# VH-VL binders against Glycolipid transfer protein 1 (GLTP1): the designs that were tried, part 4

Target 1, 202 residues: Glycolipid transfer protein 1 (GLTP1), of Arabidopsis thaliana (Mouse-ear cress) (o22797)
Amino acid sequence: MEGTVFTPCLEGMKHVKSDQGEMLTKPFLELCKTILPVIDKFGAAMTLVKSDIGGNITRLEKNYLSDPDKFKYLYTFVQVEIESKIAKGSSSCTNGLLWLTRAMDFLVELFRNLVAHQDWSMPQACADSYQKTLKKWHGWLASSTFSMALKLAPDRKKFMDVISGSGNIQADMERFCAEFGPFLHDNHKFLASVGMDDMKAS

## First folded at step 24 (VH-VL)

Design o4 (from i2 with heavy chain T55Q)
Fold by ESMFold2, last read:
Structure o4 (fold): chain C 202 residues (1-202), chain A 124 residues (1-124), chain B 111 residues (1-111)
Amino acid sequence: as target 1 above (202 residues)
Amino acid sequence: QVQLVQSGAEVKKPGASVKVSCKASGYTFTDYDINWVRQATGQGLEWMGWMNPNQGNTGYAQKFQGRVTMTRNTSISTAYMELSSLRSEDTAVYYCAREGYSFGQWSQYGMDVWGQGTTVTVSS
Amino acid sequence: QSVLTQPPSVSAAPGQKVTISCSGSSSNIGDNYVYWYQQLPGTAPKLLIYSNNQRPSGIPDRFSGSKSGTSATLGITGLQTGDEADYYCGTWDTRLSVGYVFGGGTKLTVL
């Protein structure tokens, strides 16, 4: 692998905002897609996380493709659904964006843990990240499912070797957290401004 | 209580159109996408497209682009699929199926409620 | 031929275990939740497994699902003659555009 597993997503981050600083739907979703191979390197432990992220990306993308001009800007999904009073509905792109953002919060915190705590095992880093990000939004069954999946977490050293390729993995993880984190913060800030950032699991 | 009830069997000639209805009950119709799936005799399932009842937006399988139209009437909780320019290979059972998402429990539902099916026979 | 590959048929005796595979790619099984549908003869399909490994209410725990990489597996233990049906995997596919795909189906025969 040329570069690290993060190389494609670091390139994708350059395209996410318009000249006026607006979050662009297609580039944001393409960026999220480039993170899926990173999740793959965790193996079976993260199959459900990957599927959940992938499903939320697919939900947003299928709606984007139904009218790409209308949904050029990411937050338009939320605005139109608030107007039609369906933002909390089962088919909601608002919920899709919220839970995609929350799942990405988990990943950012996980890589922050790996950078900051080089003595932590992979299960420990994952469990700590989950506790800080997703757990408060999940019920007992979701939390139990994740805890069981963590028993399948890869050896940390082998994981780090796999994601490094020929590149500088420490620098790339730091850049990932520093650059992707603010996009997630912007999503939360917008969702909070319209009262949609506090919904719990359905 | 959650149900999808489809219109009755249709017999059509080649070149005609068919419009199948799918009436939902027992849930909030606009909260769930409706998919249409068909199955020719002795064959597998073939996805035709999806429709969001809230906004009315759709996505169609490439095979049916230009021949299929999926619509709804939210006041009577009914979805519709219209297939035009019928030919003998369109003879199949046509199903509507509800698809929803559940969020935050590591789960997203597939097609969890299906209509009983509508047989469309295209014969000259 | 189909985007998702299933064996055309499987068989086993009552009480035995059978597995049904579903092979795809990163743009479908790899990135998205996998679903399994049971179709008893002469009936509409029924959701059997959702979100890779979850069972709807009323589905007994002898039905199980799993996913690894770009492959998914339906497991059925304690086979009963009433399990004789066609089984389809399904998932979203994002390779060319966004669409739903089914496997070709697997006919389970309980001998």
Scores: ipSAE 0.672, ipTM 0.868, lowest interface PAE 1.7, mean pLDDT 90
Fold by OpenDDE, fold request of step 26:
Structure o4 (fold): chain C 202 residues (1-202), chain A 124 residues (1-124), chain B 111 residues (1-111)
Amino acid sequence: as target 1 above (202 residues)
Amino acid sequence: QVQLVQSGAEVKKPGASVKVSCKASGYTFTDYDINWVRQATGQGLEWMGWMNPNQGNTGYAQKFQGRVTMTRNTSISTAYMELSSLRSEDTAVYYCAREGYSFGQWSQYGMDVWGQGTTVTVSS
Amino acid sequence: QSVLTQPPSVSAAPGQKVTISCSGSSSNIGDNYVYWYQQLPGTAPKLLIYSNNQRPSGIPDRFSGSKSGTSATLGITGLQTGDEADYYCGTWDTRLSVGYVFGGGTKLTVL
C-alpha cells in the first residue's frame, strides 16, 4: 500500500479535537478503528486484544449513534453517567472509555518499545508494554491469558517486514506514539478528575 | 432464577401495531442491554435492535428504522418492543435477549439469556 | 443473504467430531468478539460460546470455539443425539452503522 499501515491513523489524528480543543466522539472512535488492522498483523497473539478494543469501540459507538448531537463530545458519556449515578455500572460507557484508553495505552507503549529497543524480541516488547499498562488493572486470570497469547507472538523481523509497506515504518511508529499518546493522556486526566480512572476489572 | 418472560401471542391485521413486553427477573435490570431478535418460520435469526435500560438509548437495524420503537419501564424491569405498519412478512417469533458486558477480562458476555418468544401473526 | 456465512447443514454419527465454520469480514468477526448460539427444535436460542472461545456455565467442554482473522469455528466432539439443532454464529458489525449480525444458521443432524 501507499505509505504504511499507520497512514490512516496518522491522518485521523488531525481531526480528533474540535476548534476549542474538545475531544470529539466520532473522530476519536474512527481513529481507534484505524489501529485494528495493525493489531491484526500480530496474528493470533493479539486476537483478544483486538476483540476487546473492537468491543469497547462498538459499545461507545452504539450509544453515540443513539443521539449523535448529545454525545458529540467524548466526555459527555462520562458526565451524563455520573449525573445519573451509573458511571461505575457494568454496562457503562465510562467503563468502556476507560478500558479502551487502557488498551490503547498498551499499544502505544508496545510500538514505543519496538522503536526504542531494536534489540528486543517481540515477546519482550509485548511483556514490557503489558507490565507498564494493563497488567496492574487485570486479575490473575486475565494476566495469565495474556501470557499464553504472547507465546504466539510473531517473529519481530517478519512482523516488521509485513507492516513496513512502501513508507517509513519507523518514522510512522514514532509519530503514532508521539501524537496518539497525548489523546490518551487527556482521557486519563479527565477520568481522574471525576474519580473514574482507577476502576478495577469487572 | 434469571429469566426473561415475554407477553403472549398476538394476532394483528396488516397496518396495525404490536407491542411485545419482556419482563426481567432474577438480576439487576439496568446492568444489561436488551436486544430484540425475530425469526420467521423455518428461517434464521434476524436482529432488530438494542436498548439500554439505564438511559433508554436505542439502536435499530436499518430494515426497521421508522417502524420499531424500543422502550423500558425500569420500575417494573420490563422492556417493550413496538412494531408498527405491520405486514404479512412480519409474521414471526419475536425474542428479547439480555446482553451483558465485562471489562478487563478479555470477554463480553453476549446474549446469554433469552425470553421464551412471542408469536406475532399478521394476516388479513 | 446473511452477513456471516455458515454451511447450511452438517451431519455426523454419534461420538464423532464436527466443525461449523462462520465466515465474515473485518468490520464484524475481524474486529469483534464472536458468539455461538444453539437452538433446539421448537425452543429459543441458547448461548453456547461467548467471546470467541468461552463457555458459559453448564456448557460441556466438548463444545469449543475459535477465531482466526475474519473466520470463526465451532467444534463439537463426542456428538450426542441431543446435539441435533440449529447453530448460529453472531457478532457486532460496525461497517456502515452499528448492528448485530447472525450467520444463516447450520442444521446439525446426528445420524
Scores: ipSAE 0.933, ipTM 0.962, lowest interface PAE 0.5, mean pLDDT 96
Fold by OpenDDE, look of step 24:
Structure o4 (fold): chain C 202 residues (1-202), chain A 124 residues (1-124), chain B 111 residues (1-111)
Amino acid sequence: as target 1 above (202 residues)
Amino acid sequence: QVQLVQSGAEVKKPGASVKVSCKASGYTFTDYDINWVRQATGQGLEWMGWMNPNQGNTGYAQKFQGRVTMTRNTSISTAYMELSSLRSEDTAVYYCAREGYSFGQWSQYGMDVWGQGTTVTVSS
Amino acid sequence: QSVLTQPPSVSAAPGQKVTISCSGSSSNIGDNYVYWYQQLPGTAPKLLIYSNNQRPSGIPDRFSGSKSGTSATLGITGLQTGDEADYYCGTWDTRLSVGYVFGGGTKLTVL
């Protein structure tokens, strides 16, 4: 393949915000979709992570498609649901966005670890990333499930060989972390501003 | 007891419309999406669309775009599916099914409760 | 015809193990949770497996699900006569037009 597995993601990041700096629903969801093939390279270890991210994307996307004009901007999901007092509901898009964001936090941190710590094993990098992100929001069952999945983590060298492609994988990973992080920060900042960033598993 | 109870069998002529109801009980109606799935005799399951009872958001399969309308009355926990311009090929059993969501548990519930089905027969 | 591909039929004797495959693509099975439904003759479908490999309450551990890549598998051990039914896999598809997709169904006959 030309470039690396991150090439689609890096291109997608250019269109996530409007001219006014607002997060756009469709470009953001499309951007998140570009990470799914990358996750697939981890193999069985990330099957649930991939499915979860995909599920939340699907949840948001099908609601977006119900009224694209209304939900042009990502945070409209949250605003509308707050006004209707359903943002904390078990089927809310607010929760979908929150957990999509948190899952992406985990991935960004994982790739950050892989870049920063060349001596770390894959399980070590995954465990550390999980500790810094998703773990504090998960219950014991979800945490245990992750621990089991971690045992299936691929060998670091083999994994890197698979994702390198013809480009500079290290540079692309670093760029991914640097450029995607701010979007997640913005999501958290907004969710926090409306009291929705600290919701736990449901 | 959690259940979905659908309206009775319908016999319609080609070109007519049919509206099937699905009444939910035993759970909070607005916490789950409602999907509609049909099945012709001896055939497989065919997804028609979904509706979220909270805001009434819907999404329809492309095959039914323009002919299907999914609505709800939250006050009586009832979902509706209306199919217009009926044709013989629309003869089938129609099911409603709730679909729940789970966050932070590496899971989603899927269509875990189904109605008993409504037979719709379209014949001249 | 169906977006997800299943074998049209499988059969085995009581007590034996059977597997039912479900093949899709990246935009459906690859990206989303997979579900399995059991439909006994003359009845509504019943959720058998959710989220790739989870069993709802009341579903015995003889039933299992797995997912790998763009494929899913339903396993049934200790086959019983009461297991004779149609089985469907299903999931959401993340293509431009988001929709739910089913497999064509597999008829399980207990010999």
Scores: ipSAE 0.920, ipTM 0.955, lowest interface PAE 0.5, mean pLDDT 96
Fold by ESMFold2, last read:
Structure o4 (fold): chain C 202 residues (1-202), chain A 124 residues (1-124), chain B 111 residues (1-111)
Amino acid sequence: as target 1 above (202 residues)
Amino acid sequence: QVQLVQSGAEVKKPGASVKVSCKASGYTFTDYDINWVRQATGQGLEWMGWMNPNQGNTGYAQKFQGRVTMTRNTSISTAYMELSSLRSEDTAVYYCAREGYSFGQWSQYGMDVWGQGTTVTVSS
Amino acid sequence: QSVLTQPPSVSAAPGQKVTISCSGSSSNIGDNYVYWYQQLPGTAPKLLIYSNNQRPSGIPDRFSGSKSGTSATLGITGLQTGDEADYYCGTWDTRLSVGYVFGGGTKLTVL
């Protein structure tokens, strides 16, 4: 493997915004897809997280493909659904974007923990990240499911060896957090501006 | 009591079109995508496409691109599937199915409610 | 040519266990939730398992689902004659475009 498992997503980040700073749908979704192989390295512990992320990517992508010119800009999904009063609906792209963004917040915080706390175990890093990001949006059943899945977490040292490849994993994790985090913050800022950033689990 | 009720059986000649209706009740029609799935006698399920009842946007399986049109009338909570240029291989039972989601619970529902099916026979 | 591969048939005696496999790829089972549908003779399909391993209300706990990598499995314990049906796995597939795919179906016979 040339570089680390982060190399494809770090390349993808260069294309996510237009020159005017607008979040572009297709590049953003392609970037999110490049993170799925990184999640795979956690094995069974992250099957639920991966399926949830993948499902929300698929939700957004199928709607993008229905009219790519209309949905060139990511936030158009939300604007259209607010105007038609379905943003909170069961099939909404607004919910898809919100929960995709929240799941990615969890991953960014997880990798921040791994960088900042080299003595933490994988379960500890995951649990702390979950507490800071997703916990407040979940009920006890979703939280219990996540806690049970953490028992399958890989050994941290073995995980780090697997994701390093021929590159500098520490630098790549730091860069991932520094570049991806702001995109997620922009999503939350937009969602908050239209009153859609505070929805709980359904 | 969530249900989808489809229009009755149809017999068509090759080259004609058929339009199947699917009336929803017991839920907010515009909140859920409608999928169309068909099944020829003795065969498996074949996905045809999806339609968002609120905005009317659609996605079709490549096999049906150019022959299928999925629409709706939200005032009567009814979805429609029209298949044109019919041929004998289109003889099948056609189903509509609602697709549901649950966000933030490590879950995403599938096609959780199905219509009873509409038999379309294409014969000379 | 089904994108998702299932055995054509399985059989077992009443009271026994049976499993039905569904094999796919990273673009479908790997990245997306897996669903299972039961179709009794002459009826519409019915959702049996969603989100890999969850049961809709009204589905007894002797039906279970699991997913590992690009493969999924439906498990049925305590087989009953009423379980004789066709069973389909399904999922979204993102190869080139986004579409839903079903397995070819598995006919369950209860001897």
Scores: ipSAE 0.637, ipTM 0.866, lowest interface PAE 2.0, mean pLDDT 90

Design o4 (from i2 with heavy chain T55Q)
Fold by OpenDDE, last read:
Structure o4 (fold): chain C 202 residues (1-202), chain A 124 residues (1-124), chain B 111 residues (1-111)
Amino acid sequence: as target 1 above (202 residues)
Amino acid sequence: QVQLVQSGAEVKKPGASVKVSCKASGYTFTDYDINWVRQATGQGLEWMGWMNPNQGNTGYAQKFQGRVTMTRNTSISTAYMELSSLRSEDTAVYYCAREGYSFGQWSQYGMDVWGQGTTVTVSS
Amino acid sequence: QSVLTQPPSVSAAPGQKVTISCSGSSSNIGDNYVYWYQQLPGTAPKLLIYSNNQRPSGIPDRFSGSKSGTSATLGITGLQTGDEADYYCGTWDTRLSVGYVFGGGTKLTVL
């Protein structure tokens, strides 16, 4: 395999925004899908994370496909639901987007840690990333579940060997963090602007 | 009690249409998606499509595209599935099932409540 | 024919343990939560396991679910005669479009 496990993701990031700078639904969701195989390399430790991301992608994609023209832009989900006063609902796409974004925050931070802290173990990197992102939004049960999952984290060296491929994994991880982060920032910025960024678990 | 109650058995001729209803009770109708699943005698489960009661968004299995329509009446907490151009192969028990979601819990609830099923028989 | 693959049948004696496998692909089991449904003879399906390994209220702890890669497994310990039923795995698939997919079902016979 040429490149690294991040190659599809890095390519996907080129088309996430329209010429006008608007987040596009389909490209963004496709981009998020590209990270799923990378998550899979963590093994059992990230099964729930992967499923959660996948589930939220599925939720958004279902609704996108119901009317692709209407939901061409990612934030239309939120705008429409706010207008209809259903954005905070248990099945809302707003919540789906928020938690998808938060999960991706965790992943970006995780790989940032792996790049920045070569001396950290995998559990340390995961725990720190979780602390900086998802933990503050999770309840005790979800947090406990994550802690248990961390016990199944792969050995750092073995993991890096698996994802290295024929490319420069360190460089690709850095690029992933640098280029994906801004998308998540934009999502949070928008959600915050409409009062939807601080919703708790439900 | 949370329930989905479906309409009664239907007997149709080939080429006709059938509309099955699914009335929800015991919960907020708009908080859950409605899925439709059918099962021919002695066969497995076959997913047909989904509908979100809030906005009426739908998605259908490719097999039924152009032939199935899923709607709802929120005022009476009722979902509908209409299947047109019926053929003998459409003979089956049709189920509605609600699908719930959760956020920040490392879980999604899936199709946790099912209707009792509606038998649709298509015969000449 | 089914997108998810299950054994057609399994059997065991009361009190024994059985496992039912469900094999899929990355676009379904790999990427999404897996669900298990129990269908007793002549009845509608019932949710047995949600989100890979969670039990709804009322489901005994002798039922368990697990997921690894693109496969899922349902475990039943302390098998009872009342467990005789068809079992289906299911999940969302995003390969081409978005659709829910079921396994072909497994008939569990209690000997």
Scores: ipSAE 0.936, ipTM 0.964, lowest interface PAE 0.5, mean pLDDT 96
Fold by ESMFold2, fold request of step 26:
Structure o4 (fold): chain C 202 residues (1-202), chain A 124 residues (1-124), chain B 111 residues (1-111)
Amino acid sequence: as target 1 above (202 residues)
Amino acid sequence: QVQLVQSGAEVKKPGASVKVSCKASGYTFTDYDINWVRQATGQGLEWMGWMNPNQGNTGYAQKFQGRVTMTRNTSISTAYMELSSLRSEDTAVYYCAREGYSFGQWSQYGMDVWGQGTTVTVSS
Amino acid sequence: QSVLTQPPSVSAAPGQKVTISCSGSSSNIGDNYVYWYQQLPGTAPKLLIYSNNQRPSGIPDRFSGSKSGTSATLGITGLQTGDEADYYCGTWDTRLSVGYVFGGGTKLTVL
C-alpha cells in the first residue's frame, strides 16, 4: 500500500473542523471510518473494539442522514437531546458520541504506548492503554471480556510490518496521536460542559 | 413487562393506504428507536425503516421512499407506519420492533422486542 | 438477492449440532454488530443472539454466535424439536446509505 495504514485518516483530519473551529459531523464520521481498517490489523483481539466503534459510527450517521442540515455540526446531536431530556437514553446519539470518543481514547493511548515503549509486547501495550482509558468506565464483565480478547493479540513485530506499507509508521503513529487526540479532547470538553462526560456503562 | 401491541388485521384495495399502530408499554417509549419490518407469506424479513420517537426523525429503506411515513404520538406511547399507494405486493405481515443499546459493555442490543404483527391484505 | 447470504435450509437429528452461516461484506458484517433472530412457526421473530455472540436472558447456552471477517455463524447444539424454525441474521449496512439488512433466512428442520 502507498504510505501507511494511517495515511487515509491523517488526510481526513484536515476536514473535521469548520473555519470557526466547529466539529463537523460528516467529516468527523468519515475520519472515524478510516480508522476501522487500522483496527482490522489487530485481528480477533479487537473484534469487540471494532464492532463497538462501527456501531456508534452507524448510530450517529443514520441520525445525521435523517436531517443533514440540522445535524451539520457534531455537537447538535447532544444539544437537541439535552433539550428533550433523552441524552442518557438507550438510543441516544449523546451516548454514541461519548462511547465512540472513549473507544478512540483507547486507540490513541495504545499507539502512544507502541511509540513510547518499543520493547513492550502487544498484550502489554493494550492492557496498559485499557487501564488508562476504558477500565474506569467498565464493570467486571466488560473488563473480563477485554482481558480474554487480549489473549488473541497479534505478535507486535508482525503487526508493525503489516501496518507500515511503504511509509514511516512511527512518524505516522506519532502524528495520529498528536492530531486525533485534540479532537477527542474537544469532544470530552464539550460533553463535560453539559454534564454528559461522566456516565459509566449501563 | 416490555411489550409492543399492534393494531388488528387490515384488508385494503389497491391504491389505498394503511396505517398500522404499535403501542409500547413497560419502558420509556422515547428512549428506544422503533423499526418496521414486513414479511410476505412464505418469504423473509424485509426492513422498511426506523423512527426515533423523541425527535420524530426517520430513515426509510430506498424501496419505500415516497410511500412510507413513520410517526408517533408520545403521549400514548404509540408508533405508526403508514404505507400509501398499496399494491398486491404489499400483502404481508408488518412488525414493529424496538431497538436498544447497552453502552460501554461491548454490546449493543438489536431489535430486542417485537410486536405480534399486523396482517395487511391488498386485494380487489 | 439478499445482501446477506444464508443457506436456505439445514437439518439434523435431535441431540446433534448444526451451524448456520451468514455471509456479507465489510460495509455490513465487517463493520457492524451481527444479530440473529429466531422465528418459530406462526410467530413474530425473536432476538436470539445480539452483538455477534451474546445471548439475551432466557436463551440457553446451546445457542451461540460468532463472527469472522465478513461472515457470521449461528451454532445450535443439543438440537430439540422445538428448535425447528426460521433463522435470520441481521445487521446495519453502510455502503450506500445507512439501512438494516436481513439474510434470506434458513429453515431448520429437526429430523
Scores: ipSAE 0.746, ipTM 0.897, lowest interface PAE 1.4, mean pLDDT 91
Fold by OpenDDE, fold request of step 26:
Structure o4 (fold): chain C 202 residues (1-202), chain A 124 residues (1-124), chain B 111 residues (1-111)
Amino acid sequence: as target 1 above (202 residues)
Amino acid sequence: QVQLVQSGAEVKKPGASVKVSCKASGYTFTDYDINWVRQATGQGLEWMGWMNPNQGNTGYAQKFQGRVTMTRNTSISTAYMELSSLRSEDTAVYYCAREGYSFGQWSQYGMDVWGQGTTVTVSS
Amino acid sequence: QSVLTQPPSVSAAPGQKVTISCSGSSSNIGDNYVYWYQQLPGTAPKLLIYSNNQRPSGIPDRFSGSKSGTSATLGITGLQTGDEADYYCGTWDTRLSVGYVFGGGTKLTVL
């Protein structure tokens, strides 16, 4: 592979916002899709994370496709559902966006840990990232399931060898964290502004 | 007591339209999407599309685009699937199925409740 | 012709174990949760496994699901005559658009 596994993601980040600075639905979802192959490199340990992210992407994407003009901007999902008083529903796109964002928080933090703490083991990096992000929103069962999955985490060195490709994986991970983080921050900021950022698992 | 009850068998001529109903009970209708799946005799399952009862959003398989319409009446917890320009190849059993969602639990419930099916026969 | 590939048939004696494979690609099985459906003769499909490996209430632990890469597997232990049915895997596919896809189905015969 020319470049690294992050190359598609890094390219996709250039198109997420409109000229006016608004989050675009299609580019954002496509961007999130680019991370799925990267997650796959973790192996069985991240199967559930990948499936969860994929599921939330699918939920948002199929609703987007139902009316692309209406849902051109990402936050329209939330606004429409709030107006209809269904944003907190068990099938809401608001919840989909929230948990997609939270899952991506975990990934960004994970790669941030891998960059910042080269002496940490993979399980250690994952556990720390989880503690800082998803854990506080998960119930005991979900947390336990994640903990068990981490036992299947790949060796750090082996993992890094796999994802390096022909490019500079360290630099790409840094860029990923630096450039993707702000998108997630914007999502949280918006969700918080409308009282939807603190919803629990359902 | 959660169930989906579909309308009865239909016999149609080629070129006609058929509208199948799917009434939900035992749960909150708007909390689940409705999928439509058909199955020709001796054949496998074929997904046709989905509908969200809350907003009425829909998505159709490309094969049925322009020929299928999925709607709902929330007041009576009923979903509808209308297929137009019927052909002999449309002869099949048509199923509605609810699809549940879950957040923060490492799971999604999928199509967990199915209707009993509606036989649609298209013949000259 | 089905997006997901299943063996057309499997068979085993009562009490034995059988596995049914489901092969897909990154845009479906790879990226999304996998589901399994059981269809007894003359009946509507029934959800057997959800989210790769979870059993709905009422499904015995003889049934199991697993997912690896772009493939999924349904396992049935302690095979019973009542298990004779068609089994379908399914998941969402986001390759070109968004659509649900099924396997071609596997007919399980209990010998």
Scores: ipSAE 0.935, ipTM 0.963, lowest interface PAE 0.5, mean pLDDT 96
Fold by OpenDDE, last read:
Structure o4 (fold): chain C 202 residues (1-202), chain A 124 residues (1-124), chain B 111 residues (1-111)
Amino acid sequence: as target 1 above (202 residues)
Amino acid sequence: QVQLVQSGAEVKKPGASVKVSCKASGYTFTDYDINWVRQATGQGLEWMGWMNPNQGNTGYAQKFQGRVTMTRNTSISTAYMELSSLRSEDTAVYYCAREGYSFGQWSQYGMDVWGQGTTVTVSS
Amino acid sequence: QSVLTQPPSVSAAPGQKVTISCSGSSSNIGDNYVYWYQQLPGTAPKLLIYSNNQRPSGIPDRFSGSKSGTSATLGITGLQTGDEADYYCGTWDTRLSVGYVFGGGTKLTVL
């Protein structure tokens, strides 16, 4: 691979919004997919995180594909479901988008920690990120499961060696955090504006 | 009790269409997606497509694109799968299966309830 | 032929342990939860394992699932005659479009 594992993600971020500044469904989901190989580098520790993110991407993508014109814009999922009073349902795309966003919050914060705190171990970085993002929305079982998974976290140095590639991994991680964050913020802002940002685990 | 009950066996001629029904009971019909899976005699499981009862969104396997239509009637908690332009190769047992979702629990429930199956025979 | 690859058959004596492998790729097993289904002769499939390693209610703990990379494994300990069945792995695949994919199935024979 030329560059780093973040190269696809960094390129994908350029196409997420329309000319009018609206979040596009397909580009956003494709962008999220680019992070999956990066998660895989964590090994067994992030298997469930990866599966969860993948599952929510799949949920949104298959619904998008059912009517690409209708769901061209990301927030249409939510708007349509609110209108139909099904946004809080156990199979809703609203929930899918929310939890996808939350999972990505965790990842952004994780890499932010890795950049900012060179002295932190991998478990420390993961735990702190989790505390700041997903934990407050998870129940005790999910939280416990995550804690167990962290015991399988890779050595920080080894991990960094794996993801470095031929590029500047520190710069790319920093850029990832800086540029991906705003997308997630926009998602949360919208979801909050329609009363859907504080839904709990179900 | 949660269950999916499918319509009875069908015998069709090549070129005809078949419509299989799947009635849900014991749970909220709109809380789960419905998948359709078929199995020819002595063969493995083959996924055909999915439908969400809430809005009727669907996705079909490429192999069946243009020939399959999945619908639902929410008032009677029933899903339908119609397959047209039937061929001998379409002879199989057809299953409906509900698929549940979970959020924030590191899990998704998968196809946890299956219908009993509907045998469709296509012969001249 | 199947997107997911399983051994066509496995066999063992009662009381023994068997494992059934399921191999896929990044776009399916790698990125999504894996499920296992049991199909007894002449019956509809039954969900055996969901979300890589979770057991539905009623499934005994002698059934286990695991996932690593692009592969999944079903483990059965204390094999019983009643376990003789076909077993399928399954998951969502997003490579070309979005669709569910099954393994080719594994016939388990209890000797």
Scores: ipSAE 0.935, ipTM 0.963, lowest interface PAE 0.5, mean pLDDT 96

